# VH-VL binders against o46895: the designs that were tried, part 2

Target 1, 223 residues: o46895
Amino acid sequence: MGSNKIKNLVQYEIQDFVSLNKMDTKSHDSLNLNVSKKSRYLLHRVLTNQLINNRSGNACTKTRSEVEGGGKKPWKQKGTGNARAGSSNSPLWKGGGVTFGPKPRTFSNKTNKKERLLALTTALYLKSNNTKVINLDNLDFTNLKTRDLVIKCSNLIENYKKDQKILFVAEPTASGLWRYVKNISNVDLIYTTGLDLKKILQAHHIIFTCKALNDVKEVFNEQ
Key: E = the ipSAE of ESMFold2; O = the ipSAE of OpenDDE; V2 = 0.75 times the mean of E and O plus 0.25 times the DockQ between their complexes.

## First folded at step 2 (VH-VL)

Design A4 (framework fv_alextatug)
Fold by ESMFold2-Fast, scan of step 2:
Structure A4 (fold): chain C 223 residues (1-223), chain A 127 residues (1-127), chain B 110 residues (1-110)
Amino acid sequence: as target 1 above (223 residues)
Amino acid sequence: EVQLVESGGALVKPGGSLRLSCAASGFTFSNAWMSWVRQAPGKGLEWVGRIKSETDGGTTDYAAPVKGRFTISRDDSKSTLYLQMNSLKTEDTAVYYCTTDLYDFWSGYEYYYMDVWGKGTTVTVSS
Amino acid sequence: QSVLTQPPSASGTPGQRVTISCSGSSSNIGSNYVSWYQQLPGTAPKLLIYDNNQRPSGVPDRFSGSKSGTSASLAISGLRSEDEADYYCAAWDDSLSGYVFGGGTKLTVL
């Protein structure tokens, strides 16, 4: 009975990316996120539709990248199999985050804008404990090296592991960030104009810029 | 080693109540979705219900035969799952198993299966 | 009655291949992944196959699963006496918002 969704307030601390300290004038921001009561099924349907709609572009990109990369998988699927049979190294991991996200099916259910938005807000809520918000205003891109970015990320994220995926969510005008992110394994970047449910669900850690957080507030109010 | 140990099974009269417990060890219990499954003497397996992790809303789902009579709850601080059974019927006589509804953590996808099972605890509802 | 349909019994001789069927509908097997469980006499069930055709660590490659439409099957090649057990298929049912099991198949090794 009742509504198919519930509204949850998520609060984020804003940190300066250079110093990793709280901002003096604005140290917190928040999002009101609608969460589906049928999260497994909604995420399955939206993700499955995304997979079907994107298949040609993904296949072309993966073919080139996989040949160049030597066939390495993004995830250690074999390692998780060894842990699930009652070993002490369970896939559920003692210090790890919550495992969720529906596996894509072979059906092509149509999704509408409201379902897509609800799936995105549901996914962001489920990832809220693994989401950081940063301010880039003090970052000098002209003297920044790729290794400096990696060090900043590892210091920002508690218990970071090299094989964990980090997803940056930035405003479209943050072109300076892309040139550093593109060469780092397990780090990806999306813009607020192209929010991607699959990338959000597959990320172990999500890093929003302050401007990106403001951009999505109005979009989510359309629910 | 991942283990589930059920307890609390007993002989109960029709209309009575009973609480079962499932002690979990060897994994991060707070991240797991948990289910109860039962098996009547000489019969097949029947899913009773599940509870999601608190991060996923802590919501419960129940099979039609037990809805309104049984309640699933969890205590993450004790790594323990519970099944509160009220208004027991003779048809509730079964071995009750605790299971983990395990997901592939590293792929970011969930799978629909019961990975780890306990040895079961026997509930007999009889006059 | 069980929601998923399995034959109540199956039999084979050592070394043979045995197949156990599991039939459902669009709301369960047709839309969701199938898992299989082995129950040896007097013991709790154990996960044998998940995600239609995947084996957990420790399950021999003699066991395999498949799914087509609203039906699934479990195949056991090189049958051995220790395979004598009850076998159950299961899937989530979208219309019931719950897991459903097959009625079970008692496998006898002659």
Scores: ipSAE 0.000, ipTM 0.427, lowest interface PAE 15.1, mean pLDDT 76

Design A5 (framework fv_alextatug)
Fold by ESMFold2-Fast, scan of step 2:
Structure A5 (fold): chain C 223 residues (1-223), chain A 126 residues (1-126), chain B 110 residues (1-110)
Amino acid sequence: as target 1 above (223 residues)
Amino acid sequence: EVQLVESGGALVKPGGSLRLSCAASGFTFSNAWMSWVRQAPGKGLEWVGRIKSETDGGTTDYAAPVKGRFTISRDDSKSTLYLQMNSLKTEDTAVYYCTTEEYYDSSGYPYYMDVWGKGTTVTVSS
Amino acid sequence: QSVLTQPPSASGTPGQRVTISCSGSSSNIGSNYVSWYQQLPGTAPKLLIYDNNQRPSGVPDRFSGSKSGTSASLAISGLRSEDEADYYCAAWDDSLSGYVFGGGTKLTVL
């Protein structure tokens, strides 16, 4: 169907960790990603809206010393350019109103869900050349030193530099992975239940676990 | 059935004022975003402006040629949309259509005019 | 001047395929969905295509829409005499904070 997006197939090579010093590269997986034709516009819009919403609770927390701090103009951040933000709440549907001929393909009471999802898939596509997938299902975590996992994963990245940011994306059930990344300054971890556009865009390299890739594949291939 | 019926069109002198009405039926008017679109004789369609539902703030937007002269309002108790036209110019001569707006979450802001009335004619003659 | 550019006229014979173009910019068609409206002689406009390529109930499948970059097009296959009408494209314009229409295309069936 014609729209502001196109579908692109991205193929990933899976690095299988059988031990910290042994990797087997035998499997592949792919992901169909919707990519916005106006990616700069969409990414800027969604990211700006996300940042404004994330800061909304902090407006009244400035101390006297902070009143003149920062170049932010809240009125401009809140008002200018947001006329078309639109919520998922269609006025015709709120009160159980009648459908007028063509129905919207999707209706949701969530704010900008489709727009945010498109931004996430667009960002992942733009980062696809810097994205690796690892399989940790067969790795024994017994006696594994916390820094060793990140060091071994960074060795999979061609031309990696210490100052480059690495973002790990893991399945929600892998909460134990946090202990292997928490003390490393240029490394962050997010779960598939909390994909973060800013973190994805700021990362120089992205490392998915195999299970995390399957989680997002389920969501993105459904759409 | 869903219907929009415009009324109030008339012959008016330049500098005069006129109020158009749009009676809505067959749907929950109070939840609808509504627009006015006009068409000058032998010319194309031109969007005039819109009003959001009161639940969504009841805000209005106007096309540059009418900004400051036209005011869109609504009376949800009467299921009626209004267009108050002031300081009328000969360029305002047109058939005025009342429309409903449709939108939902999607890439970009999906916007289209679903239901249209049959129009009411406004002639501004010197 | 119309913000979106359409050819003022188009023509075809019964059974032919006719395409009507609509050109805009990054602030309108480039960023937003396109809708198309059909106005039969002496009648009010009616929605023909929405969200670039979707048909409302009652619109035959011989009408189709497409969009590429800052341009959109309406295709009418199997042209019929009852398709004689004015056709308008439209989209929201972020720069103007308003909805904009093309100048309209008068389709004549020869």
Scores: ipSAE 0.000, ipTM 0.419, lowest interface PAE 16.4, mean pLDDT 75

Design A6 (framework fv_alextatug; at its last look DockQ between E and O 0.01; V2 from the best seeds 0.00; counts 0 for: pae E 5.8 > 2, placed apart)
Fold by ESMFold2, look of step 3:
Structure A6 (fold): chain C 223 residues (1-223), chain A 127 residues (1-127), chain B 110 residues (1-110)
Amino acid sequence: as target 1 above (223 residues)
Amino acid sequence: EVQLVESGGALVKPGGSLRLSCAASGFTFSNAWMSWVRQAPGKGLEWVGRIKSETDGGTTDYAAPVKGRFTISRDDSKSTLYLQMNSLKTEDTAVYYCTTAPLEDLWEYLGYYMDVWGKGTTVTVSS
Amino acid sequence: QSVLTQPPSASGTPGQRVTISCSGSSSNIGSNYVSWYQQLPGTAPKLLIYDNNQRPSGVPDRFSGSKSGTSASLAISGLRSEDEADYYCAAWDDSLSGYVFGGGTKLTVL
């Protein structure tokens, strides 16, 4: 455990998705989740970076060179006492509105992979009271109807409210689930190969498949 | 385009009541935290209060000068925010702005601030 | 515990840099993110800076924010006549359980 994180064991009861109200036996699984001691700061930083990157991908077609263009050859300012254009510690180029913060970036912000992983495990810990694990082994996708999926979700979640968001986390081989989930407005799906901090934080309820839970043990054990 | 349109501002005598409305469009109103901010003539901005989304508990917070006299409510089916003002005083004379927290439904992780503002509606309390 | 304090006025000439200060306490600026609002004459306020130093879309990069301890600062570089407005800092206050604005700074472009 580093000084900036704490490891937590979270246990989950596994339910058979087909027979939710008719289950005779139960089993359990667990995750070790690293949780940031500065969870508010970490989540804000990683989430803000994700949202900025999404805006760049949706709303901007400019290249990096087009964003950085313009101006005469830069001068190196050496703290001359000509202080009209900024502080005495101004950057090596002529001062401007972008010179007193982080170095300029072209419509994207990179986030350290380890930082993203810690944000994901921190978020999952914060959602642990609203996380369920289901077994899909008995589910036949060829016979599944969208209405049946909605009913099973509403039975799985105690005191379910219609405006609550449900997020499925599934293994990549469960791609048949997307066919049905896409038709339900308050339900979303992510795969273990594409964990998404925004969707995890937006969810009121998270539903892992058993196989997805096993997949993320490998992903999270490399912290 | 996200828009907030206030209405219901009027001239009212001290001790009277008035209900302001704010019609919202261009975003998912039921997920949003909403606020009222006021500005007396020639004075600065003053936060009045806020209401959380129903998903986040639907609770309200108020500034001290209006506690017990003002009530913020919402009707998610009509995408409308309300401010019920009772026991009005002359110092309640102001332009009242409807505002929203960040349009992302993750505002508790993104900080609390007034992202979108309406144009305001004028309330005058005088004899 | 204190209301956020701003100078009542500030001034500058076109092309110059102006800085507007905002002083608070540990219960507001010291513990919470700072935002800044611009109010042009006769108009509603507009979000200028959020989360201490972030600009929403459409706000030019000549506006910048910073925070140190219980104080915050708005800097406007390349000052233009259209920047003449009232500027407000704001933050959540944990002790008051409420959002607080500074008193406002009237910026005059000479």
Scores: ipSAE 0.017, ipTM 0.534, lowest interface PAE 5.8, mean pLDDT 78
Fold by OpenDDE, look of step 3:
Structure A6 (fold): chain C 223 residues (1-223), chain A 127 residues (1-127), chain B 110 residues (1-110)
Amino acid sequence: as target 1 above (223 residues)
Amino acid sequence: EVQLVESGGALVKPGGSLRLSCAASGFTFSNAWMSWVRQAPGKGLEWVGRIKSETDGGTTDYAAPVKGRFTISRDDSKSTLYLQMNSLKTEDTAVYYCTTAPLEDLWEYLGYYMDVWGKGTTVTVSS
Amino acid sequence: QSVLTQPPSASGTPGQRVTISCSGSSSNIGSNYVSWYQQLPGTAPKLLIYDNNQRPSGVPDRFSGSKSGTSASLAISGLRSEDEADYYCAAWDDSLSGYVFGGGTKLTVL
């Protein structure tokens, strides 16, 4: 009796995929998703790590030795009435080096592969109601205009709003799709080789290609 | 074992008030979202309202027919859910079920459902 | 009228596969997960399917749920006499900010 119990990892089968091609009567393959009991925590952790890892970390200040100039003692050690100084590049001086200033560093936080995958599957599960699958093989890219893609998306997505974010998930070989998506402000494209948790979570709607779905299945099966 | 036991059902006159109680056991009540569902005689199920856990804000939602008249509350210390019914109408006649929903962790985003149901308590509004 | 539409009745013979449909809109089934409830005569409802196609513990695999667009379906395979009950589909409705049930389907096992 699982009532109000924190669910352990539960496997969900998502079958609610809609093909962009109305003529495609083939039921798309289901996607099995493992979902964590503590999905919020997991998602937060993995997302945070992703954000941390995306930091450039290239802030750099010059130390005393790195600042141009110096080398000559500004004045004699005694008899000047001034404070002792060894270099004009002293951090005590205007224009001098910075002591313990920022230096380039890597902001890397390791995320376990399994955790990442679990987060991704959880995120996809959360978005499953708004996930569609399309067959690119049925799309004629030669005659497709960006506008047509938008129209197709609008037809595919119920109550489509222009301000809603659409995330396309495609296979790496789907190079043609990028040309159509790049100019659409509310549409993003990611490849199965680089599933982005942040983008998945931010998306109002997710559209998989059939091949992408298969790729994702393979990845998730390794979990 | 998760158990929900409704009580308080009675015969009341139109315009009257009644308070239903639901005693919960077998689970951490304080973490649970709770709902009331009613079923008129020979009719289908009708959602009445829900209350979230305190940790999730303790907010309530109501069906349009009962909004403003019914109030759902909870006492976590007693593991008890309440339904205060005011200005009762004849159409409020039903078996009232106390229900629990799974933990909010995913469900707020995925939707709401009731996984455990009580046996129900009968409310009859008649002149 | 119920926000979700179900056939008022369904019937089947033992061993048969029976399907119960549930039609909604974009604000409910189209956007939210569907649940199914079984109500045996004289008893409280029981959760049968949640999240479109997930079965709670204790629910036989004969019961399956599916969702497509704004419609959902409950399939009962290998129909048994004990399956005679009322079945309700349900979903959260975003527009109503409330949970909505179908009108229920009375399943008769012939």
Scores: ipSAE 0.017, ipTM 0.625, lowest interface PAE 5.2, mean pLDDT 84
Fold by ESMFold2-Fast, scan of step 2:
Structure A6 (fold): chain C 223 residues (1-223), chain A 127 residues (1-127), chain B 110 residues (1-110)
Amino acid sequence: as target 1 above (223 residues)
Amino acid sequence: EVQLVESGGALVKPGGSLRLSCAASGFTFSNAWMSWVRQAPGKGLEWVGRIKSETDGGTTDYAAPVKGRFTISRDDSKSTLYLQMNSLKTEDTAVYYCTTAPLEDLWEYLGYYMDVWGKGTTVTVSS
Amino acid sequence: QSVLTQPPSASGTPGQRVTISCSGSSSNIGSNYVSWYQQLPGTAPKLLIYDNNQRPSGVPDRFSGSKSGTSASLAISGLRSEDEADYYCAAWDDSLSGYVFGGGTKLTVL
C-alpha cells in the first residue's frame, strides 16, 4: 500500500571531548526519520503557518523585499514564494463579514500536529549531512571561557565560514549552555521541547548534544 | 504553465559580441532567480551564472571561464533575462539554456537547483 | 574538466536496477544538496531529483537519489528502454561560489 512518507535511517558519529582542545569519535548512534514524499509542499505549508502564528495583528511584518542587504547563501533553496503553487490566502470568511451558503468546497488549510512533526523530521533528514552530534558530559566547564565552546565545536565543520549559521539543539536541563552562545553572531540555541522548523531550515549547520539526540529519538519513534 | 524561450543564438567570429534573451511566462518573473547553463557539442552541462531577484539584491555570480566577459541582466517589466557575451572564444560554442532556480519560498533554506529549463539557443564561435 | 566525477557510461537490461555514482568533495556534495538531471537524446535537460532524494511532480518513484559524505548516487529500478539518456549530478560549490555539474553518464538499455 502507498504511504505519504518514507522512513530513512540516519547515522551519526558522536564527538567526545578528549581534552579542552581535542575531540574524538568514540561511539555512534542512529535516528529513524519519517520523510514526506511531498517535502517542499509540506515544508512550505507548515513554515507559512508557523510564520502566520508568530506574527500578531499589531505587529509590522516586513516582506523579504524590505530586508536590508543580503545574508542569503547561494547553496540555499532559491525558489520564489507562491510562484508555482502560490495563491492569495482565501479564507472561507470574506468581505469583512460572514459568508452565506452555498459555500465553495474547501480543504482544510490548517496544519495539524502530525503534519508539524512530519515537517520537523523531514527538515532534519534534509539537514542530516550538515548535522553533528557532540557529547558534553566529559567537558570541564569550570575551565571553559564563554566563547570557547562555539569555537571548538565549529572545528567539527569542514570548510566552516564565519557568515554561516550554527544551530545548537540541547536538552531542556542544559539551560546553562545559553551562557556560551548568547553573544556570538550567527549562533542560536533551541531545546528539544521547542523544536523550531524555521530555525532548523535556516541553519547552515546543526549541532545536537548527545542527550538532545536521545530526546528527539523518543519523540519521533512515536510517529 | 511555466515556460522559458531562449533566442539570439548566432554564428559569431572570435572576439565578437552577442546578446541572448530569454522570455519567461507562467510565473512571477520578478520574484525568480534566473540562471544560464550551456552545453558544448557532444559535451556535458556547464553552469554559466545566475542573477538574483531585485528583492534579494539583484546580484550576479559567474563561472570562472566567463567571469569578466559575460554579463547577466534582467528586465522585470518585460519578464526577460539577458546574457551579454563579449570577447567570445571558440570554447564558448554551445547550446545556451535559460533556467530558473526553485520557484518556492524555501529557496533561502533549502538547496539550489535548476527547476525549469528552456529548449536552448545555439551559439557558434568560429572564423 | 568536470568538478564532480561520474562514470562516463552505465548499462542494464529491462527490469533491472541500475545505479549511477557521483563523487565530489567537502565544498560541494559534502556541504550542499545534490540534484540530478536527465537529458533524453535531442532534448533539453529535465530536473529528475532535487535536495538529494526528492522527486518533482511527474517523475516516477522508480527513480531515487541518495547521498553519503562526499558522494551521491542515482538509482533507477525497473529499468525501461525510455530511460536511455544522459544523467548529470550537480551541487553548489562553496569554494567556487558556483554551481557545478558532473561529466555525465550515458545510460544504455541493452
Scores: ipSAE 0.016, ipTM 0.500, lowest interface PAE 6.4, mean pLDDT 79
ESMFold2 (binder alone), look of step 3: mean pLDDT 91; pTM 0.936

Design A7 (framework fv_alextatug)
Fold by ESMFold2-Fast, scan of step 2:
Structure A7 (fold): chain C 223 residues (1-223), chain A 124 residues (1-124), chain B 110 residues (1-110)
Amino acid sequence: as target 1 above (223 residues)
Amino acid sequence: EVQLVESGGALVKPGGSLRLSCAASGFTFSNAWMSWVRQAPGKGLEWVGRIKSETDGGTTDYAAPVKGRFTISRDDSKSTLYLQMNSLKTEDTAVYYCTTDEGYSYGYEYMDVWGKGTTVTVSS
Amino acid sequence: QSVLTQPPSASGTPGQRVTISCSGSSSNIGSNYVSWYQQLPGTAPKLLIYDNNQRPSGVPDRFSGSKSGTSASLAISGLRSEDEADYYCAAWDDSLSGYVFGGGTKLTVL
């Protein structure tokens, strides 16, 4: 039970490098993710507060649309939905574009730790069908050119297009991975110590390392 | 792969009733929001209504022309969507499509997967 | 009457660029994402563009979408005979609490 959340099991195939040009599934792993029953509202509120808190410059002046409460709720729910995108097999589903849409009427209540964690687990669940897990332990980095990692990993993605955003999620000790992604415009890297809701929601594809997947299991057990 | 198959279309008289079904496969139906869209012969697309997942309250919304006459329901154990049509009028004559409804996540508002449609003719 | 306004027809020759417009109001296109659907003769509609300008897998980059204010446009470059179809724009309407469609544009490849 729960009045505001539901647990969903997500299973991942672990992709191991057989050679520099081949990957194969040798193991599986899973996550039990808590998902908000009011996911659109929660994700919007957490994302809006993230964007407000990241606002820079002399931004104490706000537009009428940012401070007005109105006669209705200060935030309007989005109308229509599909199955949580990450749980469907739809070939047409693509993640991206959470910065667009109508401007919300303002409420600036700070999100607490529990709400932030619930938003992150909800977002990862919604992206689960666009998420791959790779094992880098058997990869020979001494002979790997910087752009080759992204090229090889993109081969795991069905119907991948060069302009689609890929987000790598790695363990904090994998700082050396930045070398392989830093100059590729559609690719970003975050660490499990700095999970970012906006980047997760804007990514078309997410690639976890095995160690990063284990790190997030530990983080989400605090929820 | 996600698939939707509509059935139940028939010839009915004005004032009659009919129930359409939509069988879903290839995704977790219980988490999906679903819509019905219709198209009269030689005319454009018209949204009929939608139903939210049970986890999001299982509520329904309807376009003005069908409100009070049509009812959308779902049976998650059978992965099936229904459209109950009552007090049918000649202007309800159309091909009825079942669609997945991708407004579930913030910033996504579109109908992703469509079935092939089932034809309803209301005529004397 | 359709809530969103599209031209009823458009035409072009192979290789040409064609643009289809879609006009709405602040409660629909002005506030919400626009999607476009392609309907080949005798078939069900298919999603062509979502979130104003995004393409689903399998849709060639010859198709592009854009939005400005309360209007949207679909552009088809390198027009081919298989592009002959009806095209529909759609958006959620906040005041109606429902999706609204354009009247459709019949594209003829001459």
Scores: ipSAE 0.000, ipTM 0.425, lowest interface PAE 16.9, mean pLDDT 77

Design A8 (framework fv_alextatug)
Fold by ESMFold2-Fast, scan of step 2:
Structure A8 (fold): chain C 223 residues (1-223), chain A 127 residues (1-127), chain B 110 residues (1-110)
Amino acid sequence: as target 1 above (223 residues)
Amino acid sequence: EVQLVESGGALVKPGGSLRLSCAASGFTFSNAWMSWVRQAPGKGLEWVGRIKSETDGGTTDYAAPVKGRFTISRDDSKSTLYLQMNSLKTEDTAVYYCTTDWEYITVGESYYYMDVWGKGTTVTVSS
Amino acid sequence: QSVLTQPPSASGTPGQRVTISCSGSSSNIGSNYVSWYQQLPGTAPKLLIYDNNQRPSGVPDRFSGSKSGTSASLAISGLRSEDEADYYCAAWDDSLSGYVFGGGTKLTVL
């Protein structure tokens, strides 16, 4: 009976806006996530391949040192020498105790679709304690200033520091949400059609919309 | 440079015991999963067992012929892997190799391979 | 007997293409990735192919791997005299909770 992965049920409290300055838990939802038993190596492999592919070059144009020597640098943000104490407390990739095996292997430029999906579900599970879900359906956007959405959502985060990274995950139909995050430092937005392993792993906190949670639930529960 | 050096091979009598060592250098040993593989004279390769890193649970797996007789352990402070062999049989006569073990798990499939190999140490079990 | 089945021998002449087969079952090759190892006479084995078809740095592109269902194959194109060696396939076996090897194929370059 040896399974190569374990399925874990993660429960989320859905936060609804009661007013512009108050949120309350009115419902709960859950997500079944497949988690790799060798999460460290899987995440390293998929992330390394993503970084190679994002450079828009083929492997033959790169030295072995450029491909294999990626090491810890991709986990750090701009200003490696002056990395903030809060970012160094990241539990997985940013000084948070992730280590890698021998470096003689060069990772493939291509990542299997199933491998990428398993890496994403594994990363979301590892970030589950730092993940919040919000319901924006009842929020009055006519009285909301663009910068206020992030401020109000950050109130859900215990001991939040301004230097910590927040990643919003929204459904693709919520394209108008980007106007509320686009010019705010340490805040990023991705859509469920373009889940990004690097952004998920680099985030200190993740905020899903209720609809985005349902989108990923549909995709991942069919594994 | 990643290097593995096995030692401890000897001539032992049936029913005897022997401990093999594998000294690792050139990589962070504490992160690596490690395996033992053996090869009887003129025969093919046979996997003996593996040990995961402590970060990944530090668990061991063994091939059926050695289960209950052999124990794999590690000392991360010394970057050394061990194979404790008890109740030795003539069928245990082989060259024993230390290898680094890699695993990636996908939905429905697992990626397993043995990356770096040492030169081996010879164990002879004879009366 | 080995769990994975390989032909005991294979041969070719310089410049030719040689293919070595490896047959298994659903619990090993059918569920897990295949690796291949080259053992030159009197030496330790070396990793030749991993993840079914990937080459480590330093392995020539003349070597390629493939997998279909419960079988895998190693192809060597442009055969050279230094390719004369024993070749082993391997995969994890879910039912045995262990790694299994093929019996090995002795490749002779004529």
Scores: ipSAE 0.000, ipTM 0.437, lowest interface PAE 14.0, mean pLDDT 76

